# Ledger of designs, part 6: VH-VL binders against Lon protease homolog 4, chloroplastic/mitochondrial (LON4)

Target 1, 223 residues: Lon protease homolog 4, chloroplastic/mitochondrial (LON4), of Arabidopsis thaliana (Mouse-ear cress) (q9m9l7r79to301)
Amino acid sequence: VIALPLPHKPLIPGFYMPIYVKDPKVLAALQESRRQQAPYAGAFLLKDDASSDSSSSSETENILEKLKGKELINRIHEVGTLAQISSIQGEQVILIGHRQLRITEMVSESEDPLTVKVDHLKDKPYDKDDDVIKATYFQVMSTLRDVLKTTSLWRDHVRTYTQACSLHIWHCLRHIGEFNYPKLADFGAGISGANKHQNQGVLEELDVHKRLELTLELVKKEV

## First folded at step 19 (VH-VL)

Design i3 (from g6 with heavy chain Y54E, light chain Y100T)
Fold by OpenDDE, look of step 20:
Structure i3 (fold): chain C 223 residues (1-223), chain A 121 residues (1-121), chain B 112 residues (1-112)
Amino acid sequence: as target 1 above (223 residues)
Amino acid sequence: EVQLVQSGAEVKKPGASVKVSCKASGYTFTDYYIHWVRQAPGQGLEWIGWIDPEDSGTKYNEKFKGRATLTADTSTSTAYLELSSLRSEDTAVYYCAREPDYGSGDYFDYWGQGTLVTVSS
Amino acid sequence: DIVMTQSPDSLAVSLGERATINCKSSQSVLYSDNNKNYLAWYQQKPGQPPKLLIYWASKRESGVPDRFSGSGSGTDFTLTISSLQAEDVAVYYCQQYDSTPTFGQGTKVEIK
């Protein structure tokens, strides 16, 4: 897959993310992927040495433009997200996150675009009927409902950037209890105000219970 | 009722490719992983890989990497296994199988009836 | 890969008697964080696909008779048929799913 660096936030499964791609070669490659009915890329968060929270958008973009090939692969996290290329308009690319990926090797020898082999990751098995995980699930659900009811900002974010809640926020709130455990964990993390490191930690956690626990902590901070 | 219905028996020459289909019904196709398992005549079971029909995510047994391709068509609720560069050792009954609840683990609650693939010169 | 070894390879048991099948994994399939054993049992009759009997080492699949039970933890597991019935004649497989799924070689159960 084409590896797309993300400077500010990892792509959480179930969420939309607009990105701007300045490199025409990368854009062309993404367009080609769509034409070949393979509309997927890998989205990977940049490491801290490549980007800082204090960096301006312009500075970050400049850094990204200079990173190519092997240099780029060393500057992104190994674990990212399978990203569906939803649309391309000019330099704006809309990504939809699906599942975690792990880079296994670099495929392309050319500088652009960076192409990598990836493992598609799967959550560790869990027993949904286990009382412990169930309790955590309900805690997350309850906390999320409270936060979403009280915070207009969250409603807007959910409406704009979530697949599950894209149609109507009311529908989302009503059916939040229908989310499976991993989806709830991802949802909570994705709409939280957590920093990129915390979100990356959630993305990398394949133990569903642990991921729920992480999400719970993040969401509690929003209350 | 949950059903997995597979395509008919195949006879192939060494070096050829085979594509087996598995049509799912009775449940939401995109909500469950589909696995493929084969069984040589008189032998045990061997896992090939899984596919998530929702996003076409896949994982393969290392033994089959490069030769096996898993795909899914959500419009027809059909999963496919293509195996290339066939060898006599690939002679087996191939099964599609459903993983239970999402994330429950790589065990299988529903199975297709199996497809015999015979590779002979 | 985790190697699964069943014993015996074949078993002949009288009707109404207990049948015991053992399964050993080359490494533990117990996940320490949730204390679950990633082990399943299947029944396969001639010309049919495997049928799920037990998962998480001891949980019976819906519709499975209570004469079937799974036990064990870590590396040693047992499938027990408390009272063998005629319809229980089949090959039984254990399967781990802690890592890449692997199956035991199977145990053929017959009526004595």
Scores: ipSAE 0.820, ipTM 0.909, lowest interface PAE 0.7, mean pLDDT 90
Fold by ESMFold2, look of step 20:
Structure i3 (fold): chain C 223 residues (1-223), chain A 121 residues (1-121), chain B 112 residues (1-112)
Amino acid sequence: as target 1 above (223 residues)
Amino acid sequence: EVQLVQSGAEVKKPGASVKVSCKASGYTFTDYYIHWVRQAPGQGLEWIGWIDPEDSGTKYNEKFKGRATLTADTSTSTAYLELSSLRSEDTAVYYCAREPDYGSGDYFDYWGQGTLVTVSS
Amino acid sequence: DIVMTQSPDSLAVSLGERATINCKSSQSVLYSDNNKNYLAWYQQKPGQPPKLLIYWASKRESGVPDRFSGSGSGTDFTLTISSLQAEDVAVYYCQQYDSTPTFGQGTKVEIK
């Protein structure tokens, strides 16, 4: 897949995210991939700068436009998200997250755009009927329902979820009740006020019970 | 009723390829992984890989050295296994199998009837 | 890959008697974080696909008779048929799913 760096936050499965692609070669490759009716890329969060001075968004975007090959692959997290290319309008590309990926190798050091081979990740099997994980699942569910009912701040976060959660709170509450365990964990993390490192941690955690526990702690802070 | 119905037996020569189909019914096709497992005559079971029909995510047993390709067609609720560069040791019954209802394991509660693929001289 | 070894390869048991099949994994299939053993047992009759009997080492699949039970933990597992019936003549396989699924070589159960 084409490797797309994300400068500010990871793409959580089930969410969409606009990105801006300034490099004409990358944009052209995305347009061609979309036309081939298998419109997927890999979206990977940029690792933090070792220097704290490079926190400017304008400087970060310039650096991302110049990063290629080995420089870029060493600056992105190994675990990212399979991203559907939903639309391209000018330099704006809308991505929809699907499943976790792990980079296994770079295709070429001089490749532009960066292309990587990936493993498609699958969560470690869990027993959803086990009382302990089930209790955690319902704790996350209950906490999310409380947050959605008691604060409007979460409404802006849910607007980037691909289901119709932003249309009416009743629809959002109904959709949450239909989620399997990993979807609930991802949804909660994605609408939380968590920083990019916390969200990356949730994305990387393939033990579903642990992922739910991480999400529970993130969502509890909003209550 | 959950059913996995596979395509009929095939006879192939070494070096050819085969494509086995597995049509699913009685459940939401995109909600469950489909696995492929084979069994050589008189031998045990060997896992080949899985596919997630929702996004076509796949994983393969490395033993097949890129010879296996798993695909799914959500419009027909059908999963496919294509195995290329066939060898005589690929002679086996090939099964598709579904993960359990709760999405809770790489063990298989529903199996197709099996497809015999014979690779000879 | 985790190698699954069954013993015996073949077992002859009188009707109504206990049949015991052992399965040993080359490494533990107990995931300590959830305290679950990632092990399943299957029954396969000639010309049929395998049929799931036991998962999570000891949990019976719906519709499986009570005479089938699974036990063990870590690397050593046992399938027990408490009172062998004529319809239980089959080959039995253990399977781990802690990692890439692998199966034991099978144990043929026959009537003595």
Scores: ipSAE 0.710, ipTM 0.853, lowest interface PAE 1.4, mean pLDDT 86

## First folded at step 20 (VH-VL)

Design j1 (from i3 with heavy chain D101E)
Fold by ESMFold2, look of step 20:
Structure j1 (fold): chain C 223 residues (1-223), chain A 121 residues (1-121), chain B 112 residues (1-112)
Amino acid sequence: as target 1 above (223 residues)
Amino acid sequence: EVQLVQSGAEVKKPGASVKVSCKASGYTFTDYYIHWVRQAPGQGLEWIGWIDPEDSGTKYNEKFKGRATLTADTSTSTAYLELSSLRSEDTAVYYCAREPEYGSGDYFDYWGQGTLVTVSS
Amino acid sequence: DIVMTQSPDSLAVSLGERATINCKSSQSVLYSDNNKNYLAWYQQKPGQPPKLLIYWASKRESGVPDRFSGSGSGTDFTLTISSLQAEDVAVYYCQQYDSTPTFGQGTKVEIK
């Protein structure tokens, strides 16, 4: 897959994210990938630069345009997200997150745009009928319902979820009740006010119970 | 009632390829992973790989990587295994199997009836 | 890959007697974080696909008779048929799912 660096936050499964691609080679490669029957790329959060004290978006966009090949692969997290290329309109590309990926190798002949081989990650199996994980699941669900009812959090972040959750609070509350365990964990993390490191931690956690526990901590901060 | 119905037996020559279908019914096709497992005559079971019909994510047993291709067609609720560069040792019954709940287990509660693939000169 | 080794390869048991099949994994399939053993047992009759009997080492699948039970932990597991019946003549497989799924070589159970 084409490796797309994300400068500010990881792409959580089930969410869309608009990105802006100014490099014509990258844009052309995304258009060609979309033309093929698998319109996917890999979206990977950019690693922090410990020497950086700037949070400007324009500085981050410049880094995206300059990093290539081996320099870029060393500057992105190894775990990212399979991103569906939903639309390309000018320089705007809309991504939809699907599943976790892990980079296994750089494709040496394709330094610009960076192309990587990936493993498609699958959550570690869990026993959904186990009382402990079930209790955590319902605690996350209950906390999310409280947050969605009492704060503006759902308006800003829930609108980036791919289901029709953003239009009516009652419709949103119904959809939460229908989520399986990993979807609930991902949804809660994606709408939380967590920083990019916390969200990257949730993305990397393949143990569904642990992922639910991480999400619970994030959502509890809003109550 | 959950059912996995596979295509019929195939006879192939060495070097050819084969594509086995697995049509799912009685459940939401995109909510469950489909696995492929084979069994050579008189032998045990060997896992080939899985596909997630929702996003076409796949994983392969390293033994088959490069020769096996898993695909799914959500419009027909059908999963496919294609195995290329066939050898006589690929003679086996090929099964599709469903895991019990999306992401909750890599054990298989429903199996197709099996498809015998015979590779012979 | 985790290698699953069953013993015996073949077992002859009198009707109504106890049959015991062992399965040993090359690595522990107990995940300490959830305290679950990632092990399943299947029954396969001639001309049929495998049928799930036991998962999580000891949980019986719906519709499986009470005479089937699974036990063990870590690397050593046992399938027990408390009172063998004629319809239980089959090949039995263990399978781990802690990592890439792998199966034991099978144990043929016969009446004799």
Scores: ipSAE 0.735, ipTM 0.867, lowest interface PAE 1.4, mean pLDDT 86
Fold by OpenDDE, look of step 20:
Structure j1 (fold): chain C 223 residues (1-223), chain A 121 residues (1-121), chain B 112 residues (1-112)
Amino acid sequence: as target 1 above (223 residues)
Amino acid sequence: EVQLVQSGAEVKKPGASVKVSCKASGYTFTDYYIHWVRQAPGQGLEWIGWIDPEDSGTKYNEKFKGRATLTADTSTSTAYLELSSLRSEDTAVYYCAREPEYGSGDYFDYWGQGTLVTVSS
Amino acid sequence: DIVMTQSPDSLAVSLGERATINCKSSQSVLYSDNNKNYLAWYQQKPGQPPKLLIYWASKRESGVPDRFSGSGSGTDFTLTISSLQAEDVAVYYCQQYDSTPTFGQGTKVEIK
């Protein structure tokens, strides 16, 4: 897959993310992927050495433009997200996150676009009927409901950036209890104001219970 | 009722490819992983890989990497296994199987009836 | 890969008697964080696909008779048929799913 660096936030499964791609070669490659009915890329957060939280958007963009090939692969996190290329308009690319990926090797010999082999990751097995995980699930759900009721900003974010809630926010709120455990964890993390490192930590956590615990901590901070 | 219905028996020559289909019904196709398992005559069971029909995510047994291709068609609720460079050792009954609820683990609650693939010169 | 070894390879038991099948994994399939054993048992009759009997080492699948039970932890597991019925004649497989799924070689259960 084409590896797309993300400077500010990892792509959480179930969420939309607009990115700007200035490199015409990368854009062309993404377009080609769509034509071949393979509309997927890998989205990977840049490591701290590549981008500081204090860096301006312009500075980050400049850094991204300079990073190519082997240099780029060393500057992105190994774990990212399978990203569906939803649309391309000019330099704007809309991505939809699906599942975690792990880079296994670099495939491209050229500097651009960076193409990598990936493992598609799967959550560790869990027993949904386990009382412990169930309790955590309900805690997360309850906390999220409270947060979403009180914060209009969150409602807007959910409406705009969640695939599950794209049609109607009311439907999303009503059915939040129908989310499976992984989805709830991802949802909570994705709508939280957590920093990129915290979100990356959630993305990398394949233990569903642990991921729920992480999400719970993030959401509690929003209350 | 949940059902997995597979395509009919195949006879192939060594070096050829075979594509087996598995049509799912009775449930939401995209909500469950589909696994493929084969069984040589009189032998045990061997896991080949899984596919998530929702995003076409896949994982393969290392033994089959490069030869096995898993795909899914959501419009027809059909999963496919293609195996290339066939060898006599690939002679087996191939099963598609459903993983239970998402995240439950790589065990299988529903199975197709199996497809016999015979590789013979 | 985790190797699963069943014992015995074949078992003949009288109707109404207990049948015991053992399964050993080369590595522990107990996940320490949730204390669950990633082990399943299947029944396969001739010309049919495997049928799920037990998952998480001891949980019975819906519709499975209560005469079937799974026990064990870590590396040693047992499938027990408390009272063998005629319809229980089949090959039984254990399977781990802690890592890449692997199956035991199977145990053939017959009526004595």
Scores: ipSAE 0.804, ipTM 0.905, lowest interface PAE 0.7, mean pLDDT 90
Fold by OpenDDE, fold request of step 21:
Structure j1 (fold): chain C 223 residues (1-223), chain A 121 residues (1-121), chain B 112 residues (1-112)
Amino acid sequence: as target 1 above (223 residues)
Amino acid sequence: EVQLVQSGAEVKKPGASVKVSCKASGYTFTDYYIHWVRQAPGQGLEWIGWIDPEDSGTKYNEKFKGRATLTADTSTSTAYLELSSLRSEDTAVYYCAREPEYGSGDYFDYWGQGTLVTVSS
Amino acid sequence: DIVMTQSPDSLAVSLGERATINCKSSQSVLYSDNNKNYLAWYQQKPGQPPKLLIYWASKRESGVPDRFSGSGSGTDFTLTISSLQAEDVAVYYCQQYDSTPTFGQGTKVEIK
């Protein structure tokens, strides 16, 4: 897959993320992927040494433009997200996150868009009937409901960036209880105000219970 | 009722490819992983890989990497296994199998009836 | 890969008697964080696909008779048929799913 660096936040499964791609070769590659009915790329968060949260958008873009091939692969996290290329308008690309990926090797040459082999990651098995994980699940759910009810800002945010809630926020809120454990964990993390490191930590956590716990901590801060 | 119905038996020459289909019904196709397992005559069971029909995510047994391709068609609720560069050792009954609810683990609650693939010169 | 070894290879038991099948994994399939054993048992009759009997080492699949039970932890597991019935004649497989799924070689259960 084409590896797309993300400077500010990881792409959480279930969420939309607009990005700007200035490199025409990368854009062309993404467009080609869509034409081949393989509309997927890998989205990977830049490591801190590559990008600072305090960096301006222009600075970040400049950095990204200079990073190619092996240099780029060394500056992105190994674990990212399978990103569906939803649309391309000029330099704006809309991504939809699906599942975690792990880079296994670099495939492309230095002058080509970074292409990597990836493993599609799967969560560690869990027993959904286990009382402990269930309790955590419901705690997350309850906390999320509270957060989403209290602020219109959160509602708008969820509506805009969550695939599941893109049409009707009330409908989504009503059905949040239908989310499976992983989805709820991801959802909570994605709507939280957590920094990129915290979100990356959630993304990398394949233990569903642990991920729920992480999410719970993040969401509690929003209350 | 959950059902997995596989395509019919295949006879292939060494070096050829085979594509086995598995049509799912009785549940939401995209909500469950589909796995493939084969069983050589008189032998045990061997896991090949899984696919998530929702996003076409896949994982393969290292033994089959490069030869096995898993795909899914959500419009027809059908999963496919394609195995290339067939060898006599690939002679087996191939099963599709459903993983229980998302993330429960790589064990299988529903199975197809199996597809015999015979590779012979 | 984790190697699963069953014992015995074949077992003949009288009707109504207890059948015991053992399964040993080359590595522990117990996940320490949740204390769950990633082990399943299947029954396979001739010409049929395997049928899930037990998962999480001891949880019985819906519709499976009570006479089937799974036990064990870590590397040693047991499938028990408390009272063997005629319809229980089959090959039984253990399977771990802690890592890349692997199966035991199977145990053939027959009526004595």
Scores: ipSAE 0.870, ipTM 0.930, lowest interface PAE 0.6, mean pLDDT 91
Fold by ESMFold2, fold request of step 21:
Structure j1 (fold): chain C 223 residues (1-223), chain A 121 residues (1-121), chain B 112 residues (1-112)
Amino acid sequence: as target 1 above (223 residues)
Amino acid sequence: EVQLVQSGAEVKKPGASVKVSCKASGYTFTDYYIHWVRQAPGQGLEWIGWIDPEDSGTKYNEKFKGRATLTADTSTSTAYLELSSLRSEDTAVYYCAREPEYGSGDYFDYWGQGTLVTVSS
Amino acid sequence: DIVMTQSPDSLAVSLGERATINCKSSQSVLYSDNNKNYLAWYQQKPGQPPKLLIYWASKRESGVPDRFSGSGSGTDFTLTISSLQAEDVAVYYCQQYDSTPTFGQGTKVEIK
């Protein structure tokens, strides 16, 4: 996949994210990928750099002009998101997150745009009938319903979610009861006020029960 | 009623390729992973890979990387295994199999009837 | 890959008698965080695909008779058929799903 850096937050599965890409080679590659039956790229959060607190190049378009090849791959987290290229209008690219990826190696022939080989990650299987994980799931759901009823900020965040929930808040309250365990964990984290490191931690956690526990911590802070 | 119906038996020469289909019915195709498993005559089971029909995510057994391609067509609810550069040791019955509910296990609650692929001169 | 080894390769059991099949994994398939063993058992009759019997080492799939039971933990697992019936003549496989799925070599169960 083409590797796209995300400077500010990871792309959580199920969410839309706009990015801006000016580099003609990258845009052309994204346009070609979009025309294919499975139009995907990899979206990876940039690592923090202790010496970069005054950076003026914090957008995807600026990062892609500066960093290529091994320089870019060393600056992104190895776990990111399989991102559907939903639309390209001018320099704006809309991504939809689908699943976690892990970078395994750089494709040496393609330094611009950076192309990487990835493993498509799959959550560790869990026993959905286990009382402990089931209790955690319902705690997350109950807390999310309370948050959605009591703060308008989280309601606005729901608009970046791709499912029917994003159309009407009442439908959201009804529809989260239909979410499977990982989807509820991802949804809660994605609409929370979590910083990029907390959200990257949720993205990287393939143990669904632990992911739900992380999300529960994040959503409890809003109640 | 959940069903996985596979295409018919095939005879191939070494070096050729084969494409086996697996038509799913009785459930929402994109909600479940499809795995492919093969069984040489009189032998045990060997996992080939999985595909998620929702996003076309795939994973392959290292033994088959470069030769196996898993695809899915959501409009027809059909998964495909294509195996290239066939060898005589690829003679086997090839099964598609479904996981239980999404995210709850890498064990297989429904299996196709199997497709015999014979590779000989 | 986790190697799954079954014993015996075949066994003959009189009708109504107890059949015991062992499965050993090359490394533990018990995930201590959830205390679950990632182990399944399948039955395969001639000319048919495998049929799921047991998952999470000891849980019976719906529609599977009570005479089938699974036990064990970590690296050592057992499938028991408490009273063998004619319809139980088949090859039985264990499978781990803690990582990349792998299967045991199979155990053929016959009527003595």
Scores: ipSAE 0.687, ipTM 0.851, lowest interface PAE 1.8, mean pLDDT 86

